# Designs tried in a protein design chat: VH-VL binders against a9kqm9. Part 6

Target 1, 255 residues: a9kqm9
Amino acid sequence: MRIIISPAKKMVENIEALPVCGEPSFIDQTNQLLTYLKSLSYEEAKEIWNCNDQLATMNFERIASMNLKTKLTPAILSYQGIQYQYMAPEVLEKDQLEYIQEHLYILSGFYGILKPLDGVTAYRLEMQAKVNLSDKKDLYEFWGSLLYNKLREETDFILNLASKEYSKCIERYVTEDVRLVTCVFGERKGEKVIEKGTYAKMARGEMVRYMAEHKISTMSEVKKFDRLDFSYDENLSNETKLVFLKGESNVRDRK

## First folded at step 4 (VH-VL; framework fv_tixagevimab)

Design y25
Fold by ESMFold2-Fast, scan of step 4:
Structure y25 (fold): chain C 255 residues (1-255), chain A 121 residues (1-121), chain B 109 residues (1-109)
Amino acid sequence: as target 1 above (255 residues)
Amino acid sequence: QMQLVQSGPEVKKPGTSVKVSCKASGFTFTSSAVQWVRQARGQRLEWIGWIVVGSGNTNYAQKFQERVTITRDMSTSTAYMELSSLRSEDTAVYYCAADLEYYDSSGFDYWGQGTMVTVSS
Amino acid sequence: EIVLTQSPGTLSLSPGERATLSCRASQSVSSSYLAWYQQKPGQAPRLLIYGASSRATGIPDRFSGSGSGTDFTLTISRLEPEDFAVYYCQQYGSSPPYTFGQGTKVEIK
């Protein structure tokens, strides 16, 4: 099994609590994107980043001086935010860290796909960015099937803990030989299940840590996730979608 | 862990200038932006300007454009705000705040403790 | 420049009650660039919410933000004693100046 998860817009550098262990698989494509970004005017780059003047100025300067091979930070420690706060990778035990290094992939607009300990530099480039590179009109076209093919080489079971923006890179290429299972963390609102963004991000991070703590490898084990007041709902779930509902538990035994 | 420490209180005469310092620790100073904000007693927060530490590029609110200069010293991880031609209405607490380029938390995440500047005759 | 107007000026409430604070902008503000701060007497402001609805690190889940365009809301679902403070909204959009509202004081009834 492999787990895919979203990156974060927030990134830090020079965190040395864990070692860098490996280079991003598609560093050559990343170099193409860096060359493209360096070719843009400030106004063009700002439109792609869709951010305020301060952030645009900072990122424009960062891109101008960026070297993909110096002062690298492990990906899993570089991404910041509530998802990564709940994952808490810096406090994982050695065997749990080995679990996520083997099973977890972080999707990235700039790097494509990353193992937790791959060395990265901080960047800003969301997957939905409208790049205009050669004949490619956006990052979805740029990456094409590369990310899916990478995962397919290693597994026929992909657990999706990424947001829709990022999972779209994988979903459109899935064949019948591969099982792509998406986890939904929501609340019941009438006859619908609503994912509240903050709680969903918390749950996705917590699920990664839960899986590492229990060395999970099967769907049956994933269904036992019971943290943050979420519990699996068999009736709303199916072979490709596992629904966890907040505040609704029929558990008669304790975890 | 990550913190901003500002210089101590100042008492100035009208027409003089004041220079407030803001020393950063616990993050990569060269990759940060430093904001300056002031607050007069019982009044709203008022944005003065920012500096991108790596380049020294600045942006100032029009109200302060002619009187304010924001600088930094990378060797000491310190940002400075100098306000000239002081008037009694410049009496306020002056804050520095960090907005790290690594974060897309474009609120002001980390604040200095504030520096009271009193302008009196 | 964009003017932010907060209402009410003062909310007098008891612990356990819900607080709803409004921030109205004179022009449309991207929800990505609206923040809420808490300030207690003698202290620097503390970031609560950024991007209109995202909680800052370490902020309790009783704080939530919502809104878009010109109308934004900060909600404290169940006031605790430490929540009695002044709250400011801020816009920090694509072009400066960045501006703050005048504040809403949440005080004990």
Scores: ipSAE 0.116, ipTM 0.616, lowest interface PAE 6.1, mean pLDDT 87

Design y26
Fold by ESMFold2-Fast, scan of step 4:
Structure y26 (fold): chain C 255 residues (1-255), chain A 121 residues (1-121), chain B 109 residues (1-109)
Amino acid sequence: as target 1 above (255 residues)
Amino acid sequence: QMQLVQSGPEVKKPGTSVKVSCKASGFTFTSSAVQWVRQARGQRLEWIGWIVVGSGNTNYAQKFQERVTITRDMSTSTAYMELSSLRSEDTAVYYCAADLSEYDYSGFDYWGQGTMVTVSS
Amino acid sequence: EIVLTQSPGTLSLSPGERATLSCRASQSVSSSYLAWYQQKPGQAPRLLIYGASSRATGIPDRFSGSGSGTDFTLTISRLEPEDFAVYYCQQYGSSPPYTFGQGTKVEIK
């Protein structure tokens, strides 16, 4: 089994709490993207980043001096945000860190796919970015089936904890011999399940930590996730979608 | 673990200028942007401008364009906001704040304690 | 200029209750560029949430942000005594100017 999860827009460098253990698998493709970004004018780069002038100025200057081989930070410590706060990778015990290093992959517009301890430099390039290089009109075309093929060579069972923006670079290529199971973290509203971004990000991070703490390797074990007031709902779930509902434990407990 | 320390309160006459300092201690001043924001008594926060410390590039709100200058001194890790042609309406607490993300905008991560500027005759 | 309008102006609640604060923008704001701040009397604002939903370092998990487009929400799931303060939303997607809402005061009932 392998778990895929989204990156974050905010990144930090110079975090030394965990060691760098490895190089990104597609560093050559990353170098192609870096060369491309360095070739852009400020206005072209800003349009690709789709950000305000402050961020565009900062990133344009950083890209100009970026080196992929020096001053590296482990990917899992570099990405910041609510998902990574709930995962809390900096306080994982040795055996839990070994679990995520073996099972977790972080998707990235710039690096493609990362193990937690792969060394990275901070960047800005989301998967939905509209790049224009080598006859590719966006990053989905640039990466193609490359990331899926990497996962497929290692497993027939992929647990999806990534957002749609990132998971669709994998979903588009799934074949019958690979099981892709997506976790949905939502709230019931009548007959519908509404997934609120904040709670979903919290739950995705917490699920990774939960899986590491319990050394989970099967779908049956994933279904036992009970953190952040979420509980598995068998009736709304199926072979490719596991639905966890927030707040339903209160209703169930009253019965 | 960054701290921003601002200069002390100022009392100014109309038509004069005021220069407020914001000294960073800790790490990452060179990779940050420094924001300037003011707040009059009982009013909302009002953004004045930013400086990207590494390059010295600035951006100002149109309301302040003709009167404000934001600068920095990298050797002392200090940013400055100078506001000229002061009016009574400029009476407010002036804050500096820093964005400490290298490739993302994390909101205003760290704030100075504020500098009260009173403009009266 | 993007105008941010917060509602309600004042929330009177007791410790242990849930607070839900709204921020509406006059134009669509990317969720990546919406932040929430807490301010107590005589103090500088404190960043709580950035990018609409990401908690700032050291912020307790009872604070959460959500929303997209023109409608954003800050939720405090179970108010602690220290949470009674004024809360401001901010957009930083256009520069110049970054803009703030007028604030919502959360006060003891």
Scores: ipSAE 0.108, ipTM 0.576, lowest interface PAE 5.7, mean pLDDT 88

Design y27
Fold by ESMFold2-Fast, scan of step 4:
Structure y27 (fold): chain C 255 residues (1-255), chain A 121 residues (1-121), chain B 109 residues (1-109)
Amino acid sequence: as target 1 above (255 residues)
Amino acid sequence: QMQLVQSGPEVKKPGTSVKVSCKASGFTFTSSAVQWVRQARGQRLEWIGWIVVGSGNTNYAQKFQERVTITRDMSTSTAYMELSSLRSEDTAVYYCAADVEYDFWSGFDYWGQGTMVTVSS
Amino acid sequence: EIVLTQSPGTLSLSPGERATLSCRASQSVSSSYLAWYQQKPGQAPRLLIYGASSRATGIPDRFSGSGSGTDFTLTISRLEPEDFAVYYCQQYGSSPPYTFGQGTKVEIK
């Protein structure tokens, strides 16, 4: 089994609490993207980043001086945000870190796919970014089936803890011989389940930590997740979708 | 008993390739990272590259990047280093070394016995 | 590339004396990623210290490591006959490539 998760927009560098162990699998493709980004005018780059002038200036200067071999930080420590706060990778025990290094992949617009301890530089390039390099109109076209093929060579069971922006680069290539199972963390709204972004991100990070603490390898074990007031709902779930509802205690506890 | 056992000595002609093996036993190979280093007679240890066994991710020193490939076979718990376009200055003892984890926090505490590679015409 | 420079090149001492070996980096190295190795003629290196100051399993407590930033030190508090060897420092992790110093030879006076 492999687990996929989203990256974060905020990144830090030179965090040394965990060692860098390995180079991103698709560093050659990353170098193509870096060369492309370095070729852009400030206005073109700002359009891709879709951000204010302060952030655009910072990122433009960062890209201009970027070297993929320097200022390397383990990916899992570089990404900042609520998902990574709840995952809390910096305080994982040795065997828990081994678990996530073996099972967890972080999806990335810039790096494609990353192991937790792969060395990365701070960047800004979300998967939905509209690029124009060669004949590719966006990053989904750029990465194509490459990321799915990487996962497929290692497993036939993928647990999806990524947002749709990132998971769709995998989803569209899934074949019948691979199980892609998506976790939904939401609240019941009539017959529908609605995911609130903040709580979903918290739950995805917490699920990774939960899986590492319990050395989870099967769907039955994933269904036992009970953190952050979430509980598995069999009736809303199926073979490819595990639904966890917030605030839904079992019947005995709701009297 | 924890052990790394390397393949035997090699004598190669310039321009050829050599592939050295490093077989792990007595510990969980999939939880390890394996580095390759070399040492010419009377010279310093020179880092070549490493592989994180579980993921297959590699990193190579710039000096060797064009000529070296490090791989592993998880079914036989064996790591490999292949060096191509051999030159006389590649004559050295080549070592593999492993830790028990993906993180090198405990250092590389398990070393192979070394493989002498001689490049001569 | 981070260059590690060890000093002295050769340290001539008698059994029972204290040995102090230096390793200086061309740029800052996290102490978490600094190791020391011992090598005797005809043998593979042996890990002594990792993380600048953590003693490896089975290594006697006369061996200790210290330092941070660009300056690291290996100390052998009282040399035993078996301690006469070449010692190498290595940085590993914060910025590849992972490099070794040129070594310090500790020899009998």
Scores: ipSAE 0.000, ipTM 0.361, lowest interface PAE 21.5, mean pLDDT 84

Design y28
Fold by ESMFold2-Fast, scan of step 4:
Structure y28 (fold): chain C 255 residues (1-255), chain A 122 residues (1-122), chain B 109 residues (1-109)
Amino acid sequence: as target 1 above (255 residues)
Amino acid sequence: QMQLVQSGPEVKKPGTSVKVSCKASGFTFTSSAVQWVRQARGQRLEWIGWIVVGSGNTNYAQKFQERVTITRDMSTSTAYMELSSLRSEDTAVYYCAADLEYDSSGYSFDYWGQGTMVTVSS
Amino acid sequence: EIVLTQSPGTLSLSPGERATLSCRASQSVSSSYLAWYQQKPGQAPRLLIYGASSRATGIPDRFSGSGSGTDFTLTISRLEPEDFAVYYCQQYGSSPPYTFGQGTKVEIK
């Protein structure tokens, strides 16, 4: 089993709580993207980043001096945000950290796919970015089947805890021989299930921690997730979609 | 986590200059931007300018452009705002706020200094 | 420069009630560049919402932001005693100056 999860937009450097243990698998492709980004004018880069002048200036200056071999931080400590706060990788015990190093992959527009302890430098490049590199018009074309092929070499069971923006890189290439199972963390609204972004990100991070704490390797064990007031709902779930509903363990008293 | 500590209160005569400091601690601030904002008693927040710490590049509100200079010293993790040709109207609390470089959603100035009271009186 | 106008100037409510605060821009502001701050007497502003709808780290779920174009809203679904404060919107679009609204005071009824 392998778990895929989204990166975060905010990144930090110089975190030494955990050592760097590895180089990104597709560092050569990352070098191609860095060369491309360095070739852009400020206005072209700003359009790709789709951000204000403050962030564009900061990122443009950073790209100009970026070196993929220096200022390396373990990927799992570099990404910031609610998802990674709930995962809380900095307080994982050694055996739990070994679990995620073996089972977890972080998807990345810039690096493609990362192990938790792979060394990264801070960057800005979301998977939806409209790059114009060689014959590729976006990052989905740039990465192609490369990320899926890497996962398929290691497993036939992929648990998806990534957002749609990132999981599309994998979903497009899945064949009948591979089980891709997506976790949905939502709230019931009438007959629909709605994923609120904040709660979904919290739950995805918490699920990774939960899996590491319990050394989970099967779908049956994943279904036992009961944190953050979420509980598995058999009726809304199927073989490729596990639905966890918030607040359903406390049946609302309707008149 | 970063904490911002500003210099103490200042009392200045009209026509002089004041320099307020903002020291980051708990993390290096090389990857941050720092904005300066002021607030006179009972008035709205007023944006003064910002600096990208790594490069030293600045941008200032037009109202302050001729009188304000924002700088930083990376060796001491400190940002500075200097305001010259002081007038009684410049009496206000001055705040610094910092964010990390790498956020595609726009800046989020999560880390604020405690404020520095600058009083300009004759 | 973009002028932000907040309304109402003062909102008098009791704990447990919903507060809805408005911020109107003099020209279109991308939702990506709109933030909300809370300020209590004697304290620095505290970031609540950025990018019009993204909650800042550590901010309770009762705070939410919405809106686009020239009309933005901050909603506090269930006022707690600690929520009685002044609230400011800020736009931080592609070019400075980055401007603040004049504030809405949420006071206990």
Scores: ipSAE 0.006, ipTM 0.504, lowest interface PAE 10.6, mean pLDDT 85

Design y29
Fold by ESMFold2-Fast, scan of step 4:
Structure y29 (fold): chain C 255 residues (1-255), chain A 122 residues (1-122), chain B 109 residues (1-109)
Amino acid sequence: as target 1 above (255 residues)
Amino acid sequence: QMQLVQSGPEVKKPGTSVKVSCKASGFTFTSSAVQWVRQARGQRLEWIGWIVVGSGNTNYAQKFQERVTITRDMSTSTAYMELSSLRSEDTAVYYCAADLYWDSSGYAFDIWGQGTMVTVSS
Amino acid sequence: EIVLTQSPGTLSLSPGERATLSCRASQSVSSSYLAWYQQKPGQAPRLLIYGASSRATGIPDRFSGSGSGTDFTLTISRLEPEDFAVYYCQQYGSSPPYTFGQGTKVEIK
């Protein structure tokens, strides 16, 4: 089994609480993207980044001096935000860290796909960015089937904890001999399930931590996730979609 | 530890200039942007401008652009805000603030200086 | 420039109660560029929430943010005595100037 998860827009560098252990698999493609970004005018780059003037100025200057091989930070410690806060990778025990290093992949517009301890530099490049490189109109075309092929080589069971923006680069290529199972973290409102972004990000991070603590390798074990007041719902789930509902196990919700 | 330390209080006469300093320590100054904000007694926070430390590029609020200059000295990890042609209405606490991370997408002013009281009176 | 209007101006509550603070923008603000700050008397502002809903490092779980478009909310689920403060929203959207609301004062007894 392999788990895929989204990156984050906010990144930090020079965090050494965990060692860098490896180079991104597609560093050559990343170097093509860096060369492309360095060739853009400020206005062109800002349009790709879709951010305010301050962030665009900072990123434009960062790209100008960026080096992919020096002063690297482990990917799992570089990405910041609520998802990574709940995962809490810095405080994982040795055997739990070994579990995520073996099973977890972080998707990235700039690096493609990363193991937790791969060395990265801070960047801004969302998967949905509209690049114009090598006759490719966006990053989905740029990466093509590369990321799926890497996962397929290692497993026939992929657990999706990534957002749709990132999971699309894998979903498109899945064949019937590979199981891609997506976790949905939501709240029941009548006949519908509503997934709130903040709670979903919390739950995705917590699920990674939960899986590491219990050394989970099967779908049956994933269904036992019970943190953050979420519980598995058999009736809303199927072979490719596991639905976890917030509040359904609460005694107060039954009265 | 990551911190911004500002210069001490100033008492100035109308028509003069004041220059407030903001010294950074415990983080990579060259990869940050420094903001300047002021607050008059009992009033809201008012944004003055920013400087991208690495390049020296600045942006100023239109209200201040004729009178404010923001600079930095990379050798001392210090940013400066100079306000000229002072009026009594400029009496306020002046703050510097910085983003501690290289990409603050979806992030705001993470670290603040302690503030510098500038009093403009005859 | 984008004008941020906060309400109520003052909120008087007892410890343990929930506080709900509103921030309304004169035009649409991307949730990615909406922040909340706490300021105690005599102190610099402290970042609580960025990106409308992301909690800053070290900020207790009782603080949460929500909203989109022109209507944003800061919620403090169970007020503590140390939460006596003025709270400001801020937008830092596509172009300067970055603007702040006028503040909401939370008074705790």
Scores: ipSAE 0.043, ipTM 0.609, lowest interface PAE 7.6, mean pLDDT 87

Design y3
Fold by ESMFold2-Fast, scan of step 4:
Structure y3 (fold): chain C 255 residues (1-255), chain A 119 residues (1-119), chain B 109 residues (1-109)
Amino acid sequence: as target 1 above (255 residues)
Amino acid sequence: QMQLVQSGPEVKKPGTSVKVSCKASGFTFTSSAVQWVRQARGQRLEWIGWIVVGSGNTNYAQKFQERVTITRDMSTSTAYMELSSLRSEDTAVYYCAADLEFDYSFDYWGQGTMVTVSS
Amino acid sequence: EIVLTQSPGTLSLSPGERATLSCRASQSVSSSYLAWYQQKPGQAPRLLIYGASSRATGIPDRFSGSGSGTDFTLTISRLEPEDFAVYYCQQYGSSPPYTFGQGTKVEIK
């Protein structure tokens, strides 16, 4: 089994709490993207990032001086945000770190797909970015089936903890002989299940930590996730979608 | 095959300016950064500044910031370094170097331009 | 800002011998930001090593780099006649200026 998860827009460098243990699998494709980004004018680059002048200037200068093989930080320590805060990778025990190094992949617009301890440089390039290079209209077309094929070589069971923006690059290529199971973390609103971004990100990070702590390898074990007031709902779930509802405990008939 | 060819030697009076050219050949100029380094006789290599060719962005060493301007001309695949308010201490060989991977590796170097500043 | 001090100033060796050149920084430098160059009289510098240990394109495998923090080393495992030259280290850390050492001359004994 392999787990996929989203990256984060904010990244830091020079974090040495964990070792770098590998190079990104598609570093050659990343180099093509870097060359493309370095060729852009400031206005063109800013349009791709769709951000304010301060962030655009910082990222433009970052790209201008970027080196893919030096100043490397382990991917799992570089991405910052609520998802990674709840995962808390820097305080994992050795056996838990070994678990995520074997099972977890981080999706990336710039690197494609990363193991937790792959060495990365800080960047900004979301999967939805409207790049235009090598006759490719966007990053989905640029990466094509490469990321799915890498996962397929290693497993026939993929647990999806990534957002739709990132999981889309995998979902379109899934065949009948591969199990892609998506976790939904939401709240019931009448007949609907509403997934709030902040709570979903918290839950995705916490699920990775939960799986590492319990050395989980089966769907039955994943269904036992009960952190952050979420609980599995059998009636809303099926073989490809596991729904966890916030605030709906089954222990309410006892006094 | 990337090759850098610099302009010929210059003899300048104090207070004047010099503009050194660095012409690239090959298909990688637009994706490169061009860096300028100088070396006075028997002295250390001294970094002056760089330009990212595609964007036109420049960075200069503080020592040179008020006197140096680095530019490029995409149509002629040429980078330029202009140093103003020349002093005798500016007498040196000036080199351009191309960094194709933007990893601060000076992969390809020009032959050097001797600039002599004397009255 | 960062001063690089190379040692020895001159290294006198015979062809076939191992050369070990040192570069010491006044402040910690990430190994990612250290390079080595070779320069022969009347010629431009030639890049040998970048990122402390990565060989540049076309550089023979007898050249190797190592080190971290403030102490870096260039090793030439078996000197060839064409290797007698001046060698410079350079740091290109967090901000300019990017500084060079004063050089080590490797000369025939």
Scores: ipSAE 0.000, ipTM 0.374, lowest interface PAE 17.3, mean pLDDT 84

Design y30
Fold by ESMFold2-Fast, scan of step 4:
Structure y30 (fold): chain C 255 residues (1-255), chain A 122 residues (1-122), chain B 109 residues (1-109)
Amino acid sequence: as target 1 above (255 residues)
Amino acid sequence: QMQLVQSGPEVKKPGTSVKVSCKASGFTFTSSAVQWVRQARGQRLEWIGWIVVGSGNTNYAQKFQERVTITRDMSTSTAYMELSSLRSEDTAVYYCAADLYEDSSGYYFDYWGQGTMVTVSS
Amino acid sequence: EIVLTQSPGTLSLSPGERATLSCRASQSVSSSYLAWYQQKPGQAPRLLIYGASSRATGIPDRFSGSGSGTDFTLTISRLEPEDFAVYYCQQYGSSPPYTFGQGTKVEIK
């Protein structure tokens, strides 16, 4: 089994609580993207990033000076956000870290696909970005089936904890001999099941930690996830979709 | 744990300068931008300027451009705002704020310092 | 320079009631670049909503944002005692300066 998860838009550098152990598999493709981004004007780059002027200025400067091989941070410590806060990779025990290094892949618009301890530089490039490189109109065309083929060589069971933006680059290539199973973390609102972004991100991170703590390798074990007041619902689930419902609302106020 | 901690309150005479510090901890300072905002008693928030920490590049609101200088010291993870030629109208609480997370497209001020009261009096 | 005008200036309500706060821009503002903040006396502002409608981490679901173009709204569906505060909208569009509205004070009736 392999687990795929989304990256985050915010990244930090120079975090050394865990060692860098490996180079991204598709560093040559990343170098093509870096060369392309360095060739863009500020206005062109800002349009690709689709962000405000503050973030665009920071990232334009970052790209201009970027070196893919120096001052690297382990991918799992570089991505910031609530998903990674709940995963809490920096405090994993040795055997739990070994579990995620073997089973977890982080999808990336810039790097394609990453193991947790692959060395990365901070960047901004979402999978849905509209690049114009190598006669490709976007990153989905740029990466093609490359990321799926890497996963396919290692497993016939992929657990999807990534958002649709990222899972699309895998999902469209899935063949009958590979099982792609997506986890949905929602709450019931009348007749509907609503997946609230913040709670879903928390649950995805917590699921990775839960799986590492219990050395999970089967679908039946995944169904036992009970963190953050979520519980598996058999009636809403099927062979390719595992639905976890929040049993009670837990509203948190900032102090 | 991400924090911005500002220097303590200042009492200054008209015509002098004040320098307020904002120390970052719990995140990578180099990848952040630090912004300065002030608020006089009972008044709206007023944007002063920002600095991209990695490059040192700054941008100032036109009202403050001639009197304000924003700097940073990467070795101490500290940003500074210096305001010169102080007037009684500059009496306000001054806040630093950092753009630390890009989980959404372009929100600002997701993390704030506690504020520094600057009083300009004779 | 985009000017943000908030209304009403003061909103007097009781706990349990709905609060509706308006923010009007002098020029069109992309919904991606409109935020709402809460400020209590003696405290720094707290981000509530970004991108006009996205709730910041840890913010209760009674807070919601809506709007586009020049007309934006913050709604608090059921006021709790801790919600009585001043609320500011901010645009942080394509270039600085990033401007704030003058604030709406939500006070106990």
Scores: ipSAE 0.005, ipTM 0.421, lowest interface PAE 10.8, mean pLDDT 84

